# VHH binders against F-box/kelch-repeat protein At4g38940: the designs that were tried, part 22

Target 1, 370 residues: F-box/kelch-repeat protein At4g38940, of Arabidopsis thaliana (Mouse-ear cress) (q9svj9)
Amino acid sequence: MSSPIIIRAPKKQPPEPPCLISLLPEEIVVDIVARVPRCYYPTLSQVSRRFRSLVASPEIYKRRSFFGCTEQCLYIAISKDQTSDIHWFTLCRKPNGQQFSGTTASDHRLVHIPTLPPMPMHGSYVGIGSNIFVMGGFCNWKITSSVSLIDCRTHTAQTLPNMPKAVAFPVTELIDRKIYVIGGSDTLSPMKSPSRIMMVYDTDTEMWQLRARPDWEAGKKWFSSVVIGGKIYMRTYHNSFVCDPNDTSCDRDEVLHSKEWWSACVIDDVLYYYDVRENCLRAYDPKQRAWGVVKGFEGLLPVACKWSKTVSYTGGKLVLFLQKTEKTEIWCAEIAVERREGGEIWGKVEWCNVVLSGNFHIMDCVAVVL

## First folded at step 5 (VHH; framework vhh_7z1x_3)

Design t48 (from c5 with Y102M)
Fold by ESMFold2-Fast, scan of step 5:
Structure t48 (fold): chain B 370 residues (1-370), chain A 124 residues (1-124)
Amino acid sequence: as target 1 above (370 residues)
Amino acid sequence: QVQLVETGGGLVQPGGSLRLSCTASGFTFSDYAMNWVRQAPGKGLEWLSSISGSGSYTSYADSVKGRFTISRDNAKNTLYLQMNSLQPDDTAVYFCARGPDMSSSWYEEYFQHWGQGTQVTVSS
């Protein structure tokens, strides 16, 4: 026997949901959305399909640039529980977050981007405009020449032509829209010296060039680098060097080497790094060839940390990441720095809180403009 | 002093099974990922499998996926590799390797702490 079928009438779809903002010309809507802080874009994407499409469109990000409303956004490459790949996280501010001082609630967090696949570790990670270039590295002990481009507007990735050679653990710097990939290894063999080849990617022509690497310190491992005045400043365990990427010679700087300036950043031609042993932010002025300590911290930063990373941020600021020695906590602080009368450098901690808890390790931090 | 000692190798017939063990000392075992790597005579190093410090995450090379299982006992400071459906091409010296301190940018950490290896021979 057949039972009667109750036919449910289809819900009538309106042509477009009634909304006052949806009655405005698209150009006016784009102008309005472009002036809204990016932290509200997730909320806007819930208002309508039109807004969801707009916040991900290249047009909105071009309009933000035109109006001078762009923001620096930090993307962090993180290893989960010691796996051999990285996952991408972004540093987000909650628009309605409670003040974090003296509370367990914090308005800043590292948030996983689930739409991006795991990517190789110990490669090159470079932010240019609204994009991140992911080049080389290794996964499952295989060194790759693969290149991926992450579009941070949409959180999508595309493949680009491979590097000429596979490489992991290189020194990587961006100078005049060219990416310099120096040293590193094409195998995970401890017997092999760092690569004698320098690879240069021109972001305008989208072409790679192979160049002979300066033979100075060819047998040494390069652990940290920054760019100041178009020159690459680099630190090995034994020495610190200042190198012109278009010259074969590198000059030693023994004063620079007197501090262990790992994971440093540069603001207004001054090198900054955080000394976890002495719990202070140190600054090196290459014009004076002298180290100084940044004043004004007033005990606001966590102590007993095993590593630090600094990245330069808009408006004469830096972002500092700290990992506790005995806790699975990653702390983050934003510090504004200024030079005062007499050449003293002063810092102000704008905020400081725990941004990620668990068995996570920061592999790299990349700034993009959105 | 970090020490890693592999045991459990030997001669086995094709289609057979072996279980390798690696005993660790001189460091907090649960703080480090552990790896199995092999080297056949005249060939380079081939990574086989990794396990996280907690044991919650594992990964395998395509050549051994579905045949080999990595595991660890943190209370005993011991890493294991269960090898099933062994093939003549699995003949190699098998090494236990401590993973890097993930906070370190020094790539030598990936090869800093290896055992002496244990020989596995798959032959009729």
Scores: ipSAE 0.053, ipTM 0.498, lowest interface PAE 6.1, mean pLDDT 80

Design t5 (from c5 with S103T S105E E108A)
Fold by ESMFold2-Fast, scan of step 5:
Order: structure tokens, then sequence, then C-alpha cells
Structure t5 (fold): chain B 370 residues (1-370), chain A 124 residues (1-124)
């Protein structure tokens, strides 16, 4: 037998209609997306196929340039082992990490770009605008003259006309929109055949020129170099030199050579490198010809590291990569540097965390503007 | 500490074949590219062939392409060179060489570690 009972539930507020950006005109969507920081683009690419296509479009990057919303982005050439070709990674910041620096282990990471093919290692890698030039190096254990252009807006690669000569392990610097490819080797022969030529690529005319290289210690294939004031500062195993790329002579700098400044960068005409033995950031002022230690962040960086690499970054900052001796971890830190009264240099660690785990080796780091 | 030992050389008639072996010890063999290099009497060193650590990539000098085959067995830490259609001009000491190492000295020389070599004589 039925017993009727009347019950009532409280009314629930109706949900608001979802906001559909896809209903906006394309030009307005492009305008909005161009003003969004690039670190959010992976998230946007998951919204729809339209947004995935849009964030990879040259149109977005042209709009970003027009609005003055471009950012310096780091692309890292990585080898899994020393016998493999390089693969490209980007240094990315998680969107939620924007509010907090140095407080989360997942704030920054290296992200593999799977659409780019493996490329030769120990060649020249140069960032110009939104593009990376990949020139020479080892391909299938042959030294190549091949040139590839990576478009960092789309993560696509195209082949360009070859260099005049094949080369691996060169000194490579960008000065006044010209790429100087100096020294290196054109053969896998164990016979020491050092290249005495310099190849110069003019990015405005798209032409190569062959020149005599500045004279330095013959037979060496291992160099570190930076550009300060249009001159190449170079470290070989035995000497450090200051060279004008249009002069065949190099001046020795014995004070510069007193430190093992491998993988250095330059900020405001000061040379910086990280000393993994003494666990300190060192700075060289070429005007004073003196080394100093950067103060203000003692104990904030990982110790017991086997190598370091520094790269200059927008706003008077550098990015430091460190590989632990006993771990397969690559650490990364962003350090702001400032010169204080009396000539002392002080640093502040903005963030520091593990960015990649596994048997990976950083071969080079390239900055582009996107 | 690092050792490379070549075997398999000897006297062979023109048109004959030889297989050279190189046994490696003192390092993780699969992490390094390996090379064969020869030195003929009165001549300099000539690079012949390279193989990647995985064995997936090989390359050859034009003088030996189509006649010589490089291979490796990473489980046995052994590198091989199969030499076919041997000519008198192939008479040389054949060396096994490890590719660049992972140290900071890697760029000082292309090959830092070499075997003692094995003699190959091709005579009529």
Amino acid sequence: as target 1 above (370 residues)
Amino acid sequence: QVQLVETGGGLVQPGGSLRLSCTASGFTFSDYAMNWVRQAPGKGLEWLSSISGSGSYTSYADSVKGRFTISRDNAKNTLYLQMNSLQPDDTAVYFCARGPDYTSEWYAEYFQHWGQGTQVTVSS
C-alpha cells in the first residue's frame, strides 16, 4: 500500500554559461594569445586543435613582436650519451611557479622537443632572432658541412646551403650580425690537422667568406670563448687570449688565464663562470684585469658538481647549469648580479632546482627571442 | 686502465679476407664510438671506419667502402673489422681506437686511447 509523502529539496543556483574563446573573431584571439607569456602555451595547446595550431603559428610570434611582448627563451642542445646526436630541449617555467621563485622543486624543467630530428654534435649553434643555426659537427661519426635552421616559433627545421668547409669543435661567436666559425677540425684523423681558416657568415647578405684566423696555439681542438666589446676572449688549455676577429694577432692575458673559466658568459662587459672545485661564481673585469668572487649566495647552490655551464639572460641575470658528480641530476639556477660601490659584485639566487634527471649531458645553450 | 687489444692480423693473398678483432677493457664499451685506423709502410695514419656505441651508425673511408665492414658485440666488449677483397695496398698496421672520452680533456685529441696494432700483409 502506498503512503504519499511530499518532499522538497532546496533549489541549486544555475551554473553560468561557459566562456567560449572559440566564438571570438580570430584577430581578437590572436591579439589575446600574443600577450600571454610563452610558458602558458603548452596549456593553451591542450584546449583545442585550433589553439594548438595557433600557438605554433608564425602569426602569433609576429604579433608578439608588434606588441613588444617578446621574451628571451633558452634552447638546450643535449646528448643522452657522448656517442649520440644532440636533441633539443627548452627551459620552461610552470605557470603556477610565476608567483613563487626558488620554493618549489617543479618550478622549472627542461622539456624535450620531439618534432625536431636528432642533429650533429660538436658543431656551431647560434641563436639569431627566433631561429637557431646548426652548422657542422659530427653526423654518423663524419664531420659535416651541413647547415640547418630551426624555427623556434614552429619547432621545425629546414636545410640551408652548406658551409664552405666541414668543421667540428670550432670557436663560434656572433659579432655585429656575423657568425665567426674559427679553428676546429675537418677530419676524424688522429693526425693533428688544425684548421687555419676562419669562416664568416653575414646574416644580412646570407654569404660566406673565408679568412685567415687569428694566430693562437696550434693543434688544440678544445676552446672556451666569449665576446666582450667586439673582441673574442678565448681560453685554450695553455693560454688565454684577447683577439680581434679582423686581426691575425692575439694578446695574451695571464691574469685571465689564472682561472679555469670554461663555459663562461658575459653580463655588462664582465666575464662570469662557476668554479665547481671551490663552489663559487667568479667574475673577471677586463678593464681592471682582476678576478673577483660574487658574494651574497653562499650555501644556496648544490656542491660536489663535476661541471658547470653559464649563459647570460635578460635583466642582468645569468642561468647556471650544474651536473652532480654522484647523481644523474642536472640542476639549474637563475642568478641576478649587480655591481656595488667599491667594485664588489653581489649575486641573488632567484630560483634553483633539478631540471632534468637521467644520463643526459648539456652540449650547448642557445638564447632566442620569441 | 683503458686497454684495447687487436688480434686477427697476418699474411693473406690478394683477393683474400681477414677478420680483425679488438677487445676492450677498463671502460663501459657501449658508451663509446669505436674506430679502425691503419698505417701503411712509409705513410701517415689513415682513418678507415667508425661505429657508434649502439652499433646503429657506421661510416667508412672511400678507399674501403664496399670491401670492409665494421661491427661490434657490446656483450663481449669486442669491435670487429671484416676485410674482403684485400689488395697489396691494404698492407698496414691496423689500430683500434676509442672515440672521444667524457672528460674535460676530450677535445685535446680526437682519439686518446689506441691499441698496439695488428700487422696485415697482403702479398702475391
Scores: ipSAE 0.000, ipTM 0.258, lowest interface PAE 12.3, mean pLDDT 78

Design t53
Fold by ESMFold2-Fast, scan of step 5:
Structure t53 (fold): chain B 370 residues (1-370), chain A 123 residues (1-123)
Amino acid sequence: as target 1 above (370 residues)
Amino acid sequence: QVQLVETGGGLVQPGGSLRLSCTASGFTFSDYAMNWVRQAPGKGLEWLSSISGSGSYTSYADSVKGRFTISRDNAKNTLYLQMNSLQPDDTAVYFCARGPDYSSWYEEYFQHWGQGTQVTVSS
């Protein structure tokens, strides 16, 4: 009170050092960045504050759509130290000429998305357009009915209205813009009876429907599923089934069941999975009702793996994740597949390298379009 | 085969403390996350705390955070739960449970449980 109060204007942050591209008009920078593959965006975000803001802006994704340069991007749900919390990672690419410590740098890596909160595990993870729906599962060892929507353009999450019933460990498939959530458990106690409820979410109406589940596999658990030709193919330990989602009936497929097709994907109506015991990629053609081995890359993938996951990818390709038995390493490979005259399936390994090291476990992989 | 044996339960007055122990055998203890879970009379299972295989990462339910501490001694194959400021609503059977092996993809969480130890908080 003996001195006047001095009010000072807020000090602005110092300007960033100029870069060559900073001389271009904003609209031209947006046009250039929109044509850059999405897997380089984490690297671009480290160049300047301007680029960090730009790659997170809706304007970039509008421009990508306008130019027709949208692409399929992989988001991976990962557990650390086998905890009940899921963290999200993206599959990203480093520049091919990058050098570290005099050794060749890996071209691909999994990059953590720190802005997304931990999410429930063993629930449903479905990619639709540029969004990931996270439904149910458990967190803090409680089964939840919560629904979260991840916007992959901005890496933000929002809470949506809950599912009608809490569920963990379901089989989940997307058919004709509807999400089918089948089976699973609503309690932490061992399931004494299989779930008799199927939940269906219509992405156009944003409405849930409860449907009675027929006595498929009474007393048994489903462990794997894929969609082929609008039908759900499901595997338990004891049987494999082909089910029409609009019909309560399922047919057994004993030929399909002759292989342990866990964590499979589908390309051009053919089911693929990686057999870690025999170190081969296997393919099932439902029209021929026959298993085959994909030829052309024998000995090119890591061996002595305890787990695998395949994900279908644009252009007749799949992405394969492998986890080593004796090392805390997750390997990833991109494999192009083609059916040749005579029905033989051939594959080509486009790349293969370690994408994540440490006590991590892949829980699921989701493809979105960005 | 996998065995988990809980000890340390008993009768305690409100505000008191107890230390639970769980001795593990039949697997490489340091390779697995471990959990404490309880079941109060007439209620469902409630997860309380988890600890990573190395002991470096811990997590707690909101109901026990600040009152309970989970720890492990990998040399002794033993899991601990230090319970402080006990309340009547902490009365339950306490179970230790081995975390899932996610590399197997078919092991259910809580597939390997102990027999439980009774904790009763009453005046």
Scores: ipSAE 0.013, ipTM 0.412, lowest interface PAE 7.5, mean pLDDT 79

Design t54
Fold by ESMFold2-Fast, scan of step 5:
Structure t54 (fold): chain B 370 residues (1-370), chain A 123 residues (1-123)
Amino acid sequence: as target 1 above (370 residues)
Amino acid sequence: QVQLVETGGGLVQPGGSLRLSCTASGFTFSDYAMNWVRQAPGKGLEWLSSISGSGSYTSYADSVKGRFTISRDNAKNTLYLQMNSLQPDDTAVYFCARGPDYSGWYEEYFQHWGQGTQVTVSS
């Protein structure tokens, strides 16, 4: 029963003057915060417990959607090593010249989302609205039919009904709110041909349909795809194809195939990919069936890179990820593209920074709207 | 051409141990994850263990976790599987397989397999 001895009272900060926002009804505060760019939300969460709760609330994202003030956010599926499961990162920026601490000063970073569980590699990853669908892939080196839904508003995951068939390494595209899962493998056997079954998920009815795929180079693996004008443009090692998923028709495009257009994106019906050997951004116009080089940013991007990935972004922009050959650095750049007189495409690098360091491998990049 | 050659199989009594080796040639060994898989008589392929190119990360199937240890020596282009507490159900042909290539344009998962080495657990 001894009382504690306090020799001196610690100085406590005096209470702050009433914040004007603390005097407002909750619904007005929600309306104000919903109109604030998401890059300010970490700062807002430190102002008060009220704001901390609010920016984590699903209601704020419903209000942002109602006001039409949503923004496109990039979520990146990353493996720590070739044998590990997928971990989710998001591309974050600091507002108005603030920088992330660490090895290289930068206002952009890939930030790990620790609340999301590890997920299978080499499956399908599709962004729809504020959600990411994670379908199939390898789980402990077994090919799975599992489906998970990530809610990017709360960074939570839930299990959905399985796909009709287990699949890894498919090409996957979203067309008219339907997810097409084409090819891939249901076994680890190197002697088994790619699947001749196409799986189609209707996001409105929440139902899967099995379809026989057209005989698009039967037995060959497809490694890259994009959607332009409701058609799937696909690349194998040996050929490039333009296919209508609702028709058996599939045409070869030899001009498209003349470039190694891996991990491409589409802006205003033009296909873009970054050529790491020639250090240039290439553009393919399917209407003209011609390749061009994007001008205007020579010498502004890192060189000596072993791979690249491009992702389309709002406002006629793309995001480019590059991995250095001799360093464990992943670089990211935002490039605005515009078509000028004579059909020339010009690019402007808005920013370019190291966004992740270490033995990390980008498996996919998914855009959501928040 | 990529070649993988497994050795170290044989007949062992239940509770015994074996060490399997896989020698790799025709590629930069340290750039690839490596895998051990097996096929028991009349059954399909079962994945057992994986190791990253650096050797820093490993994973195991539940059936072998705590009994088997995967390792590699990148200077010797050699993959190992240390098998302890062997059971009759471990009787199978054991294969090494190369993992995906992240340096190039596409991922080759298990495209390159060895010929296998027979492990028989019996009295």
Scores: ipSAE 0.012, ipTM 0.442, lowest interface PAE 7.4, mean pLDDT 80

Design t55
Fold by ESMFold2-Fast, scan of step 5:
Structure t55 (fold): chain B 370 residues (1-370), chain A 123 residues (1-123)
Amino acid sequence: as target 1 above (370 residues)
Amino acid sequence: QVQLVETGGGLVQPGGSLRLSCTASGFTFSDYAMNWVRQAPGKGLEWLSSISGSGSYTSYADSVKGRFTISRDNAKNTLYLQMNSLQPDDTAVYFCARGPDYEGWYAEYFQHWGQGTQVTVSS
């Protein structure tokens, strides 16, 4: 009489079958899921709303770390055609059904991450732990000093304090938890000279420092770099240099420069790159200053390719991306490499297939631990 | 020698249309993405639109999306920008610029562009 009576019409919905796993205590479920390979997480997210929430939670990734079950995951920055937009993709593997021994074919694909915003072109991308640092680049004909942090556990992005200077096309390397951003351009004006600066971000103190960079020939741009033994190895069109970022030492290496080692990676202090003209994987040993060819996988990779990119991976492996000259296809292969006594290097192709079709260009590849 | 020459600018009333052209020489035109950028009086450079070497992919700045259309004719080595619904704030010098080369894992930034063509939107 004093309160309105609300009559609720019951909605008839078929009862869902009971999920036996949902009867387990949450701590047990978290422990179980943390030990499952990440490639199964999309499948787990389809079991129930509870599992869907769980596989996206920061708690599951903390538990994986506690159990030592973390995996190295590759995140790839891709431009569609030659436009100003960069989007994030991840290299995913669908579990294969039964296959005959010796098959290299797999169901690996590059999968777009739609929740992440487009990124500036020609900036820097560095993976640290479960995060990607995105620094600089250009967007709408403007070079930025902006810094963003991508949390790969949640696929969310946040803004961080800017770099001291705006920069595009830098060489960027991680050494002893410090990010070195070297060279590049602070303007897209054709009348301005490239910056002679080095910016260093200390991930422990979360502070930037502006420093003078090692000197080399004026007007030269760095187009490829790797880190070996705490030193930055870099290639321009005309020279290859070995520089110590903690002092002004910078030595030319003419033997290193004798090969066009664009987009190289490093495994166990050996530099690797794929030579698309000769269809071979080349290796450089900086201690002996000598180039060699990796043996053992002849005829297993696509030929007639116009570019390549190598990325180091856990367990003495590298991931190789290739673009065919006659096709708008990006091929990917995982190659295990082994440096043997006497200096011989042998490789084994674990898998090789097309991972993305269309006029896409890989701008960078970043490894994170999840 | 890379050369880019823009034409088609002029004085136009608000709400009007113009078609800009850029003729390229000194490189294989179909191998490169092409861009339109502008510079308004007293302001910096603003990127407007990009088109792939094949012409299959295009992108636009939010300020011009839905009003401007980029296109190319690779047989004539010519880039176009169709500008509709022009506003006074579209007044600028318009430049075409050669896009980056993504082969070999390095890219040249937009270092080749023409002298520009003036567009003035006024009544």
Scores: ipSAE 0.012, ipTM 0.356, lowest interface PAE 8.7, mean pLDDT 79

Design t56
Fold by ESMFold2-Fast, scan of step 5:
Parts: structure tokens; sequence; C-alpha cells
Structure t56 (fold): chain B 370 residues (1-370), chain A 123 residues (1-123)
């Protein structure tokens, strides 16, 4: 003898009672939603079909701009197993002031955007306004000249006219609404020197121009770059350079080169990078030509990391990504930095936690305004 | 002076196995990602596999995934590639190459290469 297991037929759910907010005039709902942080929009899209349509509408993003409620959102280009094309993720970040109880760490994670197609690796990824330009790179063992535009309001992509030349692994910087694509390779041959040309895209005219590149170290692979004061600071294995792309002038900076400043960012004309060997955040002041260590959070970040990336963030902050050597964990921390009396730079870790687990690799991080 | 020396190549029947070794000198081996790359007759370079400095992370090209295994012995400054289920299309010169980190796996990005070792898969 046994009791029968009764499988109940699924009950049709009764209609949800009207949400009080859904009874408001549309313009009032738009005003309310525009003031809500972007990271809550997926949750709002689950409330009703109307809200799902609303949070993807251009009207919400225009209203956010009108109210001064825009926020800098980070989009992360991720490759799985280093052999796949990139997929786009967003950093879901909730302002600490919205939490009066509970843990802030649980509210921070990388979220996959499944509606965007896979895109080439090792190209140029530039955020302008609410859009990401994806240019060139490496796809199916071919270097491409393709250009795509991602609209981060809708998470849709469109194809734009190609670059004049195919390129992968360039130095790419945005200066005065122009995108400078410098060096890189148009072939997989290790015997071919990097490109001696520079491609410049004017975002206002939507036109590409070919120019002679700055007098950079010939035959060397370029590895990292930042822009400070309209000049491109770049590192190769052997030298660090400060270059003016308009004048083709280029000077070595041996003090800058004394540190391995990979994947650096800039806040208030100071270069920051995270030194995974010494487990510290380093800062370079180009006016003083001196390196310093950021104080105030020693021992608060994960150790034994093989890789780091810093990205500048609104309000004098940076976002730091770290990947553990012995674990499939990507850690993320938000650090506020400030100069104090005596020229010391101090940092405060606002939060730090694991944002993605698995065999994933961050290829780039792009900031947009939404 | 950075030096990389490959050994272990040769003639093998289809379905057979080979183990390649690459001995490194002139740098701190554990600080660098290492790569295997091949060049088939009349073809360009093809990246096959990467391993992180610690050995904890590995990646493979789809053409060799499940058949080839990359490994390293940091105490011996040696990189290995275990090749199983070899096919005639695996005939190539095999190179080891040093990357700055495990994300630098594409051939044109490598500055230090070995001389290569010939693998021929033929009946």
Amino acid sequence: as target 1 above (370 residues)
Amino acid sequence: QVQLVETGGGLVQPGGSLRLSCTASGFTFSDYAMNWVRQAPGKGLEWLSSISGSGSYTSYADSVKGRFTISRDNAKNTLYLQMNSLQPDDTAVYFCARGPDYSSWYPEYFQHWGQGTQVTVSS
C-alpha cells in the first residue's frame, strides 16, 4: 500500500491586481522611472508589459538626461576560454545610499546581455554617450575592418561602414570626439611590423582619415595606453612614451616606465594602475614625474591575482577588476580616490566582491552614460 | 637572453600520439603565460593552446580541444603539449612562444619564439 502522488494541474493565475503606479498618467510614470537607477530596470520590466516597453524606450533616457539623473554604466567585453568571440556584460551596481540594511556585496555582479551578438576580440571598443563603437579585431582567425554600433539603451547592434584598414591589437583613444586607432596588425604574421599608419574617425562628420602615426618605437608591440591632457601615454615592453597625435611628437618617460602600468585609468590627470605583484594601487603624476602608492586600504583587496584592470568612474572613483591565479573568480572593487595635504593620494574601498565565476576573461571595459 | 627550445617532434601514424616539450631559459618562467602555435605547409600560423604562469588556466583552439593537453613544470622551466588522436591535418611545424599574460595568445603578439619542431602525421 502507498498513497498516490497527486499531480495538480497548473492553476491559471488570477489577473494581478493593478499596481497603483500603473494607474498614473504616462508622463508621471516616465518621470518616476527616469529617477530609478538603471540596474533596477530589469526588475521593473517584470511588473507589466507596459513597464517592459517603457524601460526600453528612448523617452526614458531623454527624461533621465533632462532631470540630470544619468549615470555612468560599465559594459564589459568578456571572452570564454580565450578562443571565443567576445560577449557583452554589464556591471550591475546599486548605490550604497539605497540600502539601509543587508550586504552591499550581494548587489554587485556582472550580467550577460544575451540579445547582443558575439563580436571580434582585440579590436577597438569606445564608449560615446549611450553608444559603444566596436571596430576591427579578430574573428575566425581573420583580422576585420568591420564597425558595429551598440545602443546601450536598447541593447541592439547595427553595422556601420568599415574602417579603411583591418586592424587588431591597436592603441585606441578618444580625444576631442575623434577616435584614434594607432598601430596594431592587419595580419597574423609575427614577422610583420605593426602598422605605420593611424586611422582617425571624426564622430561629428562620421568620416575616416588616414594619417602618419606618431614617432613611436618601430617594430614593437604596443600594450597599454591612456590619455592625459590630450596626449597619449603608452607602454611597450621596453619603453613608455608620451605622444601628441596631432604633432607626431613623442618623448620617452623613463620614470613612467619604471612600473608595469598595464590596464591603467586616469582620474584628474593622474594615472592609476593596480600592481598585482605588490598588491597595491599605484599613481603616476605626469606633472611631477613621480610614482606614489595610494594609501588607506592596505590589505583590503584580494591577493594572488594574475591580472588587473582599472576603469575611471564618476565622482573621482575607479573600478578595479582582479582575477585570482588559482580560482575561476573575477573580483571587482569600487575605490574612491582623493588628494590630501602634502600631495598624498588616499583611497577608500566602497565595496569589493566576486562579480563573476567560471572560466571567463575580461577583454575590455567601456563606460557609457545612460 | 630569452631562449625557447622545442623537442619531441617526428613522424607518427594517424591515430597516434606525441608529446612535445619546450625548455625555457633567460627569464622567470612562472611569470609568463606560454603558448603552442603551429604552421601547416602553405598555411598561416594557427594558435593551439595557452597556459597561465601558474598553470591554473588553460585554453585550446576548437581544432585541438579534447585531443591536445597543455601543461607546464615551473620547477624545470618546461612547457609540454600532449597530442593524442593525431590526424594528417595536424602535420605542421610546432612552436612554443612566450606571452606577457594568459590573455596574449595570438601569434603576432608574441615576441619570443622557439625554432620549432616538425610533426608529420602520415601513413
Scores: ipSAE 0.006, ipTM 0.305, lowest interface PAE 9.9, mean pLDDT 79

Design t57
Fold by ESMFold2-Fast, scan of step 5:
Structure t57 (fold): chain B 370 residues (1-370), chain A 123 residues (1-123)
Amino acid sequence: as target 1 above (370 residues)
Amino acid sequence: QVQLVETGGGLVQPGGSLRLSCTASGFTFSDYAMNWVRQAPGKGLEWLSSISGSGSYTSYADSVKGRFTISRDNAKNTLYLQMNSLQPDDTAVYFCARGPDYSDWYGEYFQHWGQGTQVTVSS
């Protein structure tokens, strides 16, 4: 049964209750929100539609930069159950003693970003400013030359012009606003020789250059790298190398290679990695060509872990991810490091807790400035 | 040189069963976890099952749990996948892959795999 249609003059709706903040000029609201730490932005998004729009707008992030209020934010590329697709998570903190729901006390958690599509794995992931460049990798049995740009201010992705060559499993580093993509494979067969080409993307000109790769250890697959002083430090199973990507010079470093420095980071020209077998943070000083152990937090981190990843963080700190051998738990810790008189390095654990549970695997971690 | 060779694929009727085998050579088989992975037409790689080096721990994707059973014979350097209650959407190329259990901090998933064996479920 259909009801009769009655046309009446619309009654004027009661005015919405005034909110003092909503009466302020837009410029003043933007100035206020820009000075607020990002951990409060989820709470602000619940206050009004206006605030929800503001915390996701490019304008707020320009204003944060202008005021010098930017924060380094971590974005984590994660695969589930050994799938070929990457899903993006960000490391979030609850403010003022609030905790995420769960059985353990935790004010930090990895939070899935559902607006970003799955992306190819084993490619290049580089943070520049407020953006993540996703380049190459493989998905559905295909190695791709595709390039995507993730805007971390809006959590949106756009397609950019392809790389000159498709590549997976490259060594990728950022030096002087240029992205160097070195080696890797154009096929999923791990037995093929690495690519003899180097691709360089200039982020200022938005142009690719194809260059010949220096003849380092021919036929060896590259597995880990960091940048120190404009040079790329690389580890394979057999050797560790130091090279300048702008010339063909490449030297072996036998002392550096004496430790399995996988998933390392760099703070103040010192290389750090976490040794899960010995449960210690190790530091390599390339100037002295010597390994040391970071002191001051013995017994404060979880043990019986099967892998680790370190990421450099603002203010002489690093973030450490650990995965337990017998649990599907990813732990995260923030560690402040300092060099003391006599050259000893000391660390302080600022916090440490479980940030993600389930059959998830960290493929990479990217720092952006927001 | 690491080699993995899959056998046992073929055409089977819906509701039927197949047993896949993977023969490994070139490494100490009992030191490595082993995986079964498939690729259906028009889809990406799908991980199905893992077994620890000793055989004491197994895990399965939800799509195959209760229907497929992974096992290994370390004396024969052979990995098995027993597939029961096969459905048309199980049609895929099935690959044997050597790798770490679930942790891969350098992205070496499926670093060593075989050529695959075709399984077609059709009436």
Scores: ipSAE 0.000, ipTM 0.255, lowest interface PAE 13.0, mean pLDDT 79

Design t58
Fold by ESMFold2-Fast, scan of step 5:
Structure t58 (fold): chain B 370 residues (1-370), chain A 123 residues (1-123)
Amino acid sequence: as target 1 above (370 residues)
Amino acid sequence: QVQLVETGGGLVQPGGSLRLSCTASGFTFSDYAMNWVRQAPGKGLEWLSSISGSGSYTSYADSVKGRFTISRDNAKNTLYLQMNSLQPDDTAVYFCARGPYSSSWYEEYFQHWGQGTQVTVSS
């Protein structure tokens, strides 16, 4: 004989709050969310599962584009060790004075994107719309002709048709929806002569062409380049050149070459680079053929840096990355630049913070529109 | 004057072990990542392993992972490759190569190579 078991009723579950937004058609919800600044999207993803799915959907980014509500976003290609594959980080901001936690609290940080695969070293990275084109470089110490497309809306990567030739360390620039890949090396062996090639990718036809290369120094050296007025401005160790990609002629610019303008950017047809030795932002006006120093922020940026990179940003601004020599710190600053009465260029530091700490090295920075 | 000199190669039987050394001079050794690369007869260059300037980070090709160990002694300006469970397919000339400057992307990879040391895995 056994006693009967008394079955107790389950504990009463609290009712879920009504979701008022579920009363709206999906098209209206998409319209509302598309008009919200992207910095609020992490907060929206915590409100409901519907919002979390929505802010990650391609439909939101299409709607943002339709309404003209897109924002420029910086994607940074970083090596944790200079011999490893490239990993992608994005520059993130917290809204409403919120800060990222840690030893160096700030409202701006570089955040790793773990869903993207590692990329080849010393290839080319070009932002077009919401996408990043990844071309060439070396993988497993072989120089590749591979091309990949990263969709920054979904953080997914897909393969595209290969380049005609494998290349690493090229000069790469975007002009009129065509990607120009110039120079570089097709071998990592010091026993071989440098490659002298020019390849052009038409983003509309998705086709590669080989073209005649401009007459300039070719070599297995780090080059700096920018585009001004449809022309490619480039620096080698010995000369600076101004090249029209539609013909083979290049003109030397001795005044441009008088400064070591590595890792430069362009705002309103003016070239900018940061001089880590003199701790100043320098500007070159190609129409006047003159160098100037940007005024207005002396002593506001970190000193004792071994490397800098400038990237153009919307609204007459640039983003400056600085890497400290004696500390494993990457600093970032947003600087608004303006030409004032008398032709002087003035800068205003809008923010300056440590954005990444550790044994990390910036390889490149790409701007996309999301 | 940058110089890299590999030693420790030779003839070894399958399943055996060998330790390669690379002595560096003419630069601040601890500032540079170092690499081991090999070239088998009639084949191209194959990267095997890298080590950071500090020695804190290492990476390996899948073909040697678990069998080879890269290390360095910055006080002696020397790079090492410990090779275990050697196979006939490991027969190659082994080169050490200086990587780019620590945290620097200004330098061309493998601008400075040694002359190589021959490793032959055979009975």
Scores: ipSAE 0.013, ipTM 0.417, lowest interface PAE 7.3, mean pLDDT 80

